# Designs tried in a protein design chat: VHH binders against L-malyl-CoA/beta-methylmalyl-CoA lyase (citE1). Part 1

Scores and structures below are computed, not measured.

Target 1, 346 residues: L-malyl-CoA/beta-methylmalyl-CoA lyase (citE1), of Haloarcula marismortui (q5v463)
Amino acid sequence: MTRLCRTFQTAPAAIPNDNSAKFLVSGLTSKGFQAPDWLVPDIEDGTAPSMKDEAVDNIIEHIPDHADDFAGDILPRVEWAYDDANARERGIEQVTRLAEAVGEELDGFVFPKVGRLDDVRDAAGVIADAERDAGLPEGTLEMAIILETAPGRSDLREICQYATDSRLSGLVFGPVDYTAELGGRTLDGERPRWDGLLEALSNETSAADIVAIGGPFDQLFHERAGVTYYNAEGYADQVAYEATIGIDGSWSLHPKQTEQANRIHMPTVEEMERDLHKIESFNEAKREGTGAVVVDGQMVDEATYKNFANTVKTVRAIDETHPAQTEAYYDDDLLARARDVELIFG
Unless a header shows other numbers, all headers, positions and changes below count from the first letter of the chain; Kabat numbers aren't used for antibody chains.
F, E and O stand for the ipSAE by ESMFold2-Fast, ESMFold2 and OpenDDE, each averaged over both directions (binder to target, target to binder). V2 = 0.75 x the mean of E and O + 0.25 x the DockQ between their complexes.
Where letters were taken out, [cut] stands.
Atom coordinates printed by the task and the answers are left out, and those that the model quotes come from them; centres of patches stay.

## First folded at step 2 (VHH; from d08, 16 letters changed)

Design d08p
Fold by ESMFold2, look of step 4:
Structure d08p (fold): chain B 346 residues (1-346), chain A 120 residues (1-120)
Amino acid sequence: as target 1 above (346 residues)
Amino acid sequence: QVQLVESGGGMVQPGGSLRLSCAASGFTFSKYAMSWVRRAPGKGPEWVSTISGSGGYTSYADSVKGRFTISRDNAKNTLYLQMNSLKPEDTALYYCATDRWSYLGSYDYWGQGTQVTVSS
């Protein structure tokens, strides 16, 4: 089952502040286009080592107060590392505590720094054990992993094949840790883009019908001539590239990034009009008994029809979760056609 | 009006098999996860198995995994539990339940239950 995830927004679950849950609550109460499809309360890198227990406590305390009003999915990022048994032990405790206390409000967990397939299976087993101990139905809690290690990249295909019959529903790219593990360099403040990895990620996750998510863009602000301003163009360029190569969603570190990524991952008005026209024309011709259909000079068969149908399915998924977004983005007539058109193949 | 009616219970010897059924009405059956829960004499309720609304996900308590199989027929609004290799510890009143409105393992609707007794 393919999940909607235009945006994967991490938010520190605890910060060194009198209001330590500030960013967690901000994410849980997000509105409009700043509401992510996946909110990721971050116990791992977003929370200081001395505050990991408070991060878990904050999630337990605040999620029940807000989960009913949050339209997206909530998947905490726990501690984990394929090569660090202490990190794995802390992650097991975090998953266990969270599943027991708020497992009905959570949608799953994100595991960072996974290794080869066996490490991914071990992480999935941690969730399965926690579900059982908490009395949750098996499969209630899904899993996403962060692909950011050499062993993980080496097993990418095997991991995606495993996902086709498991709780693993998404893979997320982590460029910072990946670059460091490979011994890569950051020249002039620029990391490698790893375009080859992103294209392989798109390919293998598409073959497994699971979500692919690009890595974070941490250059949130420019500074030029003493002026600091939000780097809208840099993030938009990365998200647009990810969408072009078939990455389903983008990592967000800030509500402004979430808004940009949500919009960029929506089908454009032009794409919607074009694909709806193809579907509507095909449906009309099919009702007349035509075996093959040419629309605007293009042969439409079942395979090409399914590509047009994917546009409509994407809009319907967004509309079901965030109707305010689709109503703001598309005019009423276009949205009504997307809602109503019959998808003969899909 | 939501209604859940279990059937198929009975007495069997250890190692025997039973198939439980649960007829559902009064709601859109295919939209909701369904569970089997059992209550042994003198004990509280114990979750046995759950199946998603579509049937795509199933889960089982460790005590029954490999012996019990949950399934559903959404066209007939019916939930099933195939119980094989039955043990005396499986003796209980078996309920079907839906978590339509529940969080944290709470169930809103229960059937009347069907008795399963496993004894020599």
Scores: ipSAE 0.000, ipTM 0.091, lowest interface PAE 24.7, mean pLDDT 85
Fold by OpenDDE, look of step 4:
Structure d08p (fold): chain B 346 residues (1-346), chain A 120 residues (1-120)
Amino acid sequence: as target 1 above (346 residues)
Amino acid sequence: QVQLVESGGGMVQPGGSLRLSCAASGFTFSKYAMSWVRRAPGKGPEWVSTISGSGGYTSYADSVKGRFTISRDNAKNTLYLQMNSLKPEDTALYYCATDRWSYLGSYDYWGQGTQVTVSS
């Protein structure tokens, strides 16, 4: 089963504030629909170059206090670049320090600006070495990568294939760096959406049974007459599009975004009712006879059944991790059915 | 790759002036609010100023109000900080940052910084 990740929330691990860990702690203590599936303490672009050490220190200081109460996964984004040896060295140090200090509380690491397959393997090796040196069991820490380079895009299929035998569990799109990598220009003032890349990302990650995550939203806030307001509609539209094309999760920079993305990537009541009905009907028909099963005039084969089952499995995964979300979203009867239904396939 | 490159730093006497520049590349500059942040020796980081993407909105830390002016040239993808009436306490590493989620006190991209030293 694909790992649950509706929300990929980056939180700068250190900000220029008296409380430099403010956003980190906020993420760690988030509740309800504002709790992300993946919290990503950001040591890379979200943290000033002069604050990298402080970022690592903040993670080490605060993760132990909150990790047990945080239901989701914690994956720090470290420094890395396929074409920058210094960035790689910094990343190695960061991974090593974090694994040693708080490896038991972390779920993995996010590597940005990865190159081709060999670079991804190198990054995985860094985690492996850190696990070993920290005395952690092999495979304790998973890996996600940010797809934001031309070489990475070129090797997208191969990288996803690598996931079947590795700790790679997710790919995240990085449109800003990708555009820059390609020498893209915004001649009309609009950024490219890279729909083709997202479709490819969705396909290749699905084939490999790993999660695909969309890139960050560029218009978080609007300004009018000196007043800034949250762009809820814009973000919702992006998340909905991502969900439509099979992207599993969305990038969040703000608790409000996390809330929206968690909701949008969650099966609707209608979807759940439909799919549960199909499953239950199929199960009953299968118990009564042999051969092809027709439910509501539709022939349901194993593949079709599995699609329905995926809905239930997703809800179960959410329920297991975030019961407050499922209990708030579904009525008791529907949720009970989702919990109890037998899945013959999937 | 998104790049922010600060320049214009240096050593000046108290009461002097400097103009910092930040050259941006790798993104649509005009769509992002930009900020200046500084870090003085032995002190925590301090927000200095922010300007909206269009330049229509500016804000300043109380410590620099009336002395510093943030501006931008979107045609040149450049952020500026005019610093007048400089004081020794303005001594710091100054860096520019993108502020995609402005007013939250966080940033998504940073430069390497330019050193400003105010001393007699």
Scores: ipSAE 0.014, ipTM 0.310, lowest interface PAE 8.1, mean pLDDT 89

## First folded at step 4 (VHH; from d08p with Y57S Y109R)

Design p1a
Fold by ESMFold2, look of step 8:
Structure p1a (fold): chain B 346 residues (1-346), chain A 120 residues (1-120)
Amino acid sequence: as target 1 above (346 residues)
Amino acid sequence: QVQLVESGGGMVQPGGSLRLSCAASGFTFSKYAMSWVRRAPGKGPEWVSTISGSGGSTSYADSVKGRFTISRDNAKNTLYLQMNSLKPEDTALYYCATDRWSYLGSYDRWGQGTQVTVSS
């Protein structure tokens, strides 16, 4: 299965205050461009160790009240680590409880710190067992993993090949744990961005037709002359780079980041006008029996056409999930053309 | 600007004690839970202990329960970790962390850390 994921927004499923579910519910009730494509109720790093049972309880309590009105997908991040059996045991219990109690409202699970392919298969098996025990049809619950270990990186190709015929639908980069796993150092306060990994991630996930998601940007605010400002430029720069190299989505830690990433991962009006024109011109030429088509000085063949078609397919995927966003972003005539045009080559 | 400064680390023999401190500034300290986290050589971060903003609730990792005591003084904006019966396995760089941005999915600010070394 193909998944839309411009934004992978983690939200703590429990926090240490009177309303422990506050940020979970805020995510579930998000609106407009602050609504992520994937909401990730976070039992793992987003929830303090002492509150993980409360995090599971909060998900079970609040998901049914909001899931019908939430347009995106809901995939909790559970505990897991390829090299920690206790973390895996807690993750198995979390998946089992959540699938039984709210599996009809969830879209899948996110597994952090996976190892080589066999560990990924084991995680998928946990979901399969939980589906069966909860009486859910096979394949109801999808899987995403966080690529953040040396063994996981080493098996990236094999993991993506496995994904082509499995519930694995997305790979997410975790730069903090990856840097630590390799024994990397924070010199001058800067971690490597790991551009080579991101490029490999884009390549292998594209070959498997699954989503690739970049890592978090945790410098949400900066200070100038004693005043604290949201770091809009820093996040936008990372998201734009990710989009440039073919990463499908970005990790969001905050509704402001979700809004930025949702917009940046949408085709611009200029891109859509350009690509629609080329598709429409090609389609007309083919109906008239012309075998080779030149549009605006460019020959259009099946491979070139697919590049233009990807723009339309992206807009359609967003429109299907979040019509209010596409209707706000594109004018009515342009959006109607994107909805209606025939895509001869997929 | 949020600032956390750890101190009180050092070398100690097995069975010894140390008291770590964390001076906090740049936020309303009493409103936020605080944690101690440690990083042993070649390992990732390990949660040690958490205390609520008021100081009324505490929790501990199994590996330190009964030996370590977390506390805070909200009038002095200071977090403490009393470490007794120290073992070589406790050797690590110890950080304090604030849960100021809990929505972010991780502790939002780390201190610089203070080294604890337990050796004969």
Scores: ipSAE 0.000, ipTM 0.180, lowest interface PAE 15.1, mean pLDDT 85
Fold by OpenDDE, look of step 4:
Structure p1a (fold): chain B 346 residues (1-346), chain A 120 residues (1-120)
Amino acid sequence: as target 1 above (346 residues)
Amino acid sequence: QVQLVESGGGMVQPGGSLRLSCAASGFTFSKYAMSWVRRAPGKGPEWVSTISGSGGSTSYADSVKGRFTISRDNAKNTLYLQMNSLKPEDTALYYCATDRWSYLGSYDRWGQGTQVTVSS
């Protein structure tokens, strides 16, 4: 089963403030629907060039204090670029230091600006070396990559195929850098959504049973007459679209986004009621006989059953990690049924 | 690639003026709030000023209010910082940054900085 990741929340690991770890700690201590599935301490673009070392230090200092209480996964985004040796060297150092100091508390690393398959393998090798040198068991740390280069897009299928026997567990879209790399122009003031790429991403990651995550939303806040306001509708529309085409999770930069994305990527009450009913009906019919099962006038085969089961499995996964979210979202009876129902298939 | 390139820094006497520029490329400039951040020797970075994508809203640190003016030319993809009545304590490396978190003190992209030195 694909790993749970409804929200990919980046948090700058160091900011220009008296409390430079403010956003990092905020992410680590987040609760309820504001708790992301994946917290991504950001050493790359979100951290100033002069604060990279401090970013690493902040992660080392604060992760041990909060990791046990944080329900989701923690994956620092390190510096990396397929066409920049200096960035790669910095990334290696960051991965090495973090693995040695707090490797037992981390779940993996995020690599940006990856190139073709060979570059992805190189990045994976960096993690492997860091594990070894830190005395961690092999496979302790997983890897996600940001798809934001032309070479990476060209090798999308091959990269996803590589995931089957590797530590690669997720692909994240990076539309800003991708557009820039292609020399894209925003003639109408709007950046392309890259629907074709997102569809391909959804397909290839699904085929490889790894997580697909959408890119960051560009218009988090609007300004009118000197007043800024949160663009809740714009973000919700993007997340809904991503969910519609099978993207598993969404990028969040703010707790409000995390809350929206966590909600939107959850099965609705209607979906859960429908699918749970189908499962229960199927189970009952199967207990009564050994032949084809008809539920609500439709024949239900194993494949169809598994589709219903996926709804329940998703809810169970969320419930296991974030019980406060499921308890807030579903009534007690529906949630109890989801917890207790036997899944014959799936 | 997304790039931010600062310029206009230099050495100036107390009471003098400088104008910093930040050339942006690789993204829709007008859609992003932009900020200036500075780092003085031996001190942590501090926020200086922010301007909204349209330029309709500006904010300043208390330490620079009345002296500094942030502006932008979206047609030229350029951010500016007019610095007047400069003081020795304004000596720092000045960065421009994209601000997608709208005045929260977090940024998604940074330039390499331009050095400003105020000394008699």
Scores: ipSAE 0.107, ipTM 0.625, lowest interface PAE 2.5, mean pLDDT 91

## First folded at step 8 (VHH; from p1a with S30R Y103E L104F S106L)

Design r5
Fold by OpenDDE, look of step 8:
Structure r5 (fold): chain B 346 residues (1-346), chain A 120 residues (1-120)
Amino acid sequence: as target 1 above (346 residues)
Amino acid sequence: QVQLVESGGGMVQPGGSLRLSCAASGFTFRKYAMSWVRRAPGKGPEWVSTISGSGGSTSYADSVKGRFTISRDNAKNTLYLQMNSLKPEDTALYYCATDRWSEFGLYDRWGQGTQVTVSS
């Protein structure tokens, strides 16, 4: 079963504040729809160069206090780059230190700016070594990578195929760095959405049964009459599009985004009612011993059934991790049906 | 690749002035709010100033208000910090950064910094 990841929330592990771990702790203590599926303590771009060590220290200090109460997954984003040996050296140190200190409470690591398959393997090797040295069971820590380089895109299929027998569990799009690397020009001020890449990402990750996550939203704020305000509608549109093309999750930087993304990436009441009805009808027909099952005038085969089942599976996954979200969104009867229905396929 | 490159730092006497620049490349500069952040030796980082993408909104730390002016030229992909009436307390490494959520001090890109030293 594909790992649940509706929200990929990066939280700078250290910010230039008296309380440098403010965002980190906020993420760790988030509740309801503001609780991300993946919390990503960010040591890379979100943390100033002079604060990298402090970022690591903050993770080590605060993860033990909150990890047990955090329902989602915790994956620090470390420094890494396929074309920067110094960045990789720093990343190795960060992974090693974090695995040793708090590896039992982490779920994995996020590696940015990965190159081709060999680079991904190298990154995986860093985690493997860190697990070994920390005395953790093999496979304890998973890996996600940020797809934001030309070599990475070139090897997208191979990288996803690698996931079958590896700790790789997710790919995240990084459109800003990707555009920059390709020498893209934003002549009219709008960065390309890279629909072709997103479709490929959705397809290859699905084929490999790993999660696909969209990149961060660039227009987080609008300005009008000297006032800056959160662009909730713009973000919602991006998330909705990602969901439409099968991207499993969206990038968030703040609880407000996380709430939107969590809501948009979960089945609607209508979808749940529809698909549950289909499943229940199919199940009844099968019990009656008919070869071909027709539900509401539609012949339902195993493949079609699985599509309906995926809706229920998604809701169950959310319910298991975040019962407050499902209980808030679905009525008791619908949720009970989702919990109790037998899935013959899928 | 995305780059932020600070310049204009140096040594100046108290009461003097400096103008810092931050050259941005690899992203749509005008779409991002930008900030200056400084860090003095032995001290924690300190937010200095933020300017919106359009340049229509600015904010300053109390410690620099009235003395520093943040501005930007989106045609040149450059952020500026005019620093007047400099004090020894202003001595720090100054960073430019993309500001993703100014209310919380959330940044997603940083330069390497330029050193400002105010000393008699």
Scores: ipSAE 0.306, ipTM 0.713, lowest interface PAE 1.8, mean pLDDT 91
Fold by ESMFold2, look of step 10:
Structure r5 (fold): chain B 346 residues (1-346), chain A 120 residues (1-120)
Amino acid sequence: as target 1 above (346 residues)
Amino acid sequence: QVQLVESGGGMVQPGGSLRLSCAASGFTFRKYAMSWVRRAPGKGPEWVSTISGSGGSTSYADSVKGRFTISRDNAKNTLYLQMNSLKPEDTALYYCATDRWSEFGLYDRWGQGTQVTVSS
């Protein structure tokens, strides 16, 4: 697994409130299963136009106070648009200010509304320039982009090929802006799910060994008989579908969504027990001089072993970053086996 | 279901006034900040004004300060925009919106919009 990103949680970096940094700080201080793998302080759509300078100020003020205690990665979403030079100019200033002031605490930046490959290269150049100006080693700050434009979709393959030797580490789907740019309509209150795009995204990011992240789910609550209920099933259905087609992570608009997506993207207790058993059985057979075995009716060889090992590697990655989550999700004996088992193939 | 329904648009001469309304349903209106956003022909959305859930805090784009007043009536679940001293540059389709600025906010919810046309 390359980069852990079960959850991509956006949080407005400024809101019109006495405590304008409220949601930013809530994300930075998140605990347990509500702690996202990627926190995205949002200067872009999540922050009103009149408050974008305050959003940058809030990030600079609050990141140093909380970054040491935040286990995940922090990647602000800056302004950008392939077809709006003013948005790009504001994004350049935001990256420059943030890299200079808190670049040692940040893990990278998220660029929305990217166009064709050349626009993605330009965005990467902005980060590279900001690194040099701030005295940071080349490649310290990574890049993720939001695939939400027709030109970006058209260049998806080329963009992912570029990622193989660049700072680009993740692609995120933005269905609302994508639908709007194509002139799509809601019929009977429903927007397209874009299954073809999601499959292509999974395929091309896998080929480049970078993360793919699904789009937001904005129906957070139902209302029935005057009572408001959190829409747990709606979000869970979207996250499960994304996992089924190989999307690595899910966009979260709320800590309740982060909690669900973190759990759904973890190997189940049943999966871990099964895969650990097959690994342990193979290791025993190897110690006894047998190179392959049949376990539960399945031949276990090097290729099959690697699939089981990936389950353990995933759990170890989560455990290293968020031990409170794995300790809550798995019993002590099962987790100890996952931590200790020898992985002789990768 | 969250629903936002704008009304009160129309044609008016420069210097005139209009009052826009937005009827909200499907969520606890008083808990959410509300915004007016406008879209002129061929342009992207431009933020106009925001009011906090309680109504205690307001903000305005510089282009409308002193001419527009945002308000809300939480008993009626209704958002308002009083527009005075209208200029041709104010011609646009006006939307009310919620966003994720509240603890339980909804992302990218827009009404159908109400057209404001300012011409001589």
Scores: ipSAE 0.000, ipTM 0.199, lowest interface PAE 11.5, mean pLDDT 85

## First folded at step 10 (VHH; from r5 with L106F)

Design s5
Fold by OpenDDE, look of step 14:
Structure s5 (fold): chain B 346 residues (1-346), chain A 120 residues (1-120)
Amino acid sequence: as target 1 above (346 residues)
Amino acid sequence: QVQLVESGGGMVQPGGSLRLSCAASGFTFRKYAMSWVRRAPGKGPEWVSTISGSGGSTSYADSVKGRFTISRDNAKNTLYLQMNSLKPEDTALYYCATDRWSEFGFYDRWGQGTQVTVSS
């Protein structure tokens, strides 16, 4: 089953404030729908160059205090670039330090600007070495990569194939850097969505049974008539689109985004009712006889059944991690059915 | 790749002036607010100034208000910081940063910084 990741929330590990760990701690202590599935302490672009060390220190200091209470996964984004040896060196150091100090509380690392498959393997090797040196069991720390380079895109299939037998568990789209890398021009002020890439990402990650995550939303704040407002509708539209094409999760930078993304990526009540009914009907039919099962005029085979089952499995996964979310979103009866229904096919 | 490259730093006497520049590339510059942030030796980072994407709105830290002026040329993808009446306490590494989420209190991208030293 694909790992649960509706929200990929980056939080600067260090900000230019007296309390530099403010957003890190905020993420770690988030509750309800504001709790992301993946919290990503950001040492890379979200942290100033002069604050990289402090970012690492902040993670080391605060993760132990909150990790047990944080339901989701914690994956620091480290420095890395396929074409920058210095960045990789810094990333190695960061991974090593973090693994040693707080590896037991982390779930993995996010590597940006990865190149081709060999670069991804190199990054994985960094984690492996860090695990070993930190005395952690092999496979303790997973890896996600940000797909934001031309070489990475070229090797997308191969990278996803590699995921099957590796610690790679997710791919995240990085449209800003990707556009820049391709020399894309925003003549009209709008960056392309890269629908083709997103579709490919969705397909290849699905084939490999790893998570796909959309890139950050660029128009989170708008100004109208002199007033700055949160563009909730714009973000929701992006998330909905991502969900429509099979992207598992969305990038968030703020609890408001996290809340929206978490909700949008949840099966709707209607979907749950539909699929649960299908499952229950199928189960009953199978108990009564042999042969093809028709539910509501539709022949349901194993493959079709699994699609329905995935809905329930998703809800169960959310429920296990974030019971407050499912309890708020679904009525007691529906949720109880989701919890209790037998899945003949997994 | 998104890049921010600061320049214009240097050594100046108290009361002097410097003009910092930040060359931006790899993104639609005009769409994003930009900020200057500085870090002095032994001190935490300090926000200095922010300008909206259009340049129509500016804000300043109290410590630099009246002395510093933030501006931008969207046609040149360049952010500026005019620093007048410089004081020793203005000595710091100055960063430009994209601020797509200024209300959240953090920045999207950072430059490498340019050193400003104010000393007699």
Scores: ipSAE 0.020, ipTM 0.431, lowest interface PAE 5.6, mean pLDDT 89
Fold by ESMFold2, look of step 10:
Structure s5 (fold): chain B 346 residues (1-346), chain A 120 residues (1-120)
Amino acid sequence: as target 1 above (346 residues)
Amino acid sequence: QVQLVESGGGMVQPGGSLRLSCAASGFTFRKYAMSWVRRAPGKGPEWVSTISGSGGSTSYADSVKGRFTISRDNAKNTLYLQMNSLKPEDTALYYCATDRWSEFGFYDRWGQGTQVTVSS
């Protein structure tokens, strides 16, 4: 059913620290609203080039200790680039090692810097080969890609059509590398937001019934008078915009971002009350043929009802994965109604 | 592309000096506190120094205080580490990164590192 990914949290799989796995383990042991729907142990940009082998070692060492207690999905980001054979070779080795050692605990892989459809097929083939070599059932390991190259953007429709019958389950926007590849500039510290790309991403992923995930917000902190503050408002604004245009999830670089995005992507109490009331009223009116005005035999149009049902389906998906979040966010009575109401049109 | 690129490492005699640079591109450099971190052979990583985004506040590990000076040029998007009175125990791979030693947690921006070797 509905693929749950309000949050795509990258965490460096190795850092130069006495405990090089510090942030990986922090992600794996996250609690409450800081628990992401997708945790992405990051071998790629989040890990220094000299530490990428240690990053793989850390994932292999720590995933088995924590995967059973982690409610979300775990998809490492491996090295890849459509125009760099050495990056692809390193990514192949990383997928192979991880699938062999911990493939039963992983949910898939994230491939950055993909090119045209053929490059996406090649990445999917790497996963398929690694599954077979590890003795895993076909399709065990899903794939997400980062749309951050000109060729990738050019083939967006074809890539999403391919996703309809493949292991490709999500597309993530990478605005920094995309801007750089197009020769774009950062004038006065601002990158283009690429609204046209985001709209196309929402459209094409919806047509393929896969998840769309917005790009990172890397202005994590402000500085005023030499004091550093977390930039809560900047991230919230980006996540709200993404939700408004139908992007399913948001990229998080930090547990505070994960908490904000998780909450913003949840239906509000007011939205739940309103939509549940409409569903319950429709269900009752359908059981009783009372004096509602009916056009061509229909009381309330099916499309409008499905919008209300989507709210309930979203809450049910969150509740199944993270019941502690829904129980903390909604009143007991409201949550019970969401769990129990009959969805006549889905 | 977002990049942090360290340079200026090399071999030097004890008591010598080096100046490391870290060129930043693809993000709003002046908004981030920046750190130098080092990893010596066979040892875990060690925080060396941090400078605020404006450059108005600096801090240093006890092991380098008085010998090292962190600075930044926000017009050139460049972080520096002036290292004086170098000792053999300063031998390490030096990285620049966004500040991760605060109560705010982890950052995902790292350089590739530049090797400093202090030997007789």
Scores: ipSAE 0.000, ipTM 0.338, lowest interface PAE 10.9, mean pLDDT 85

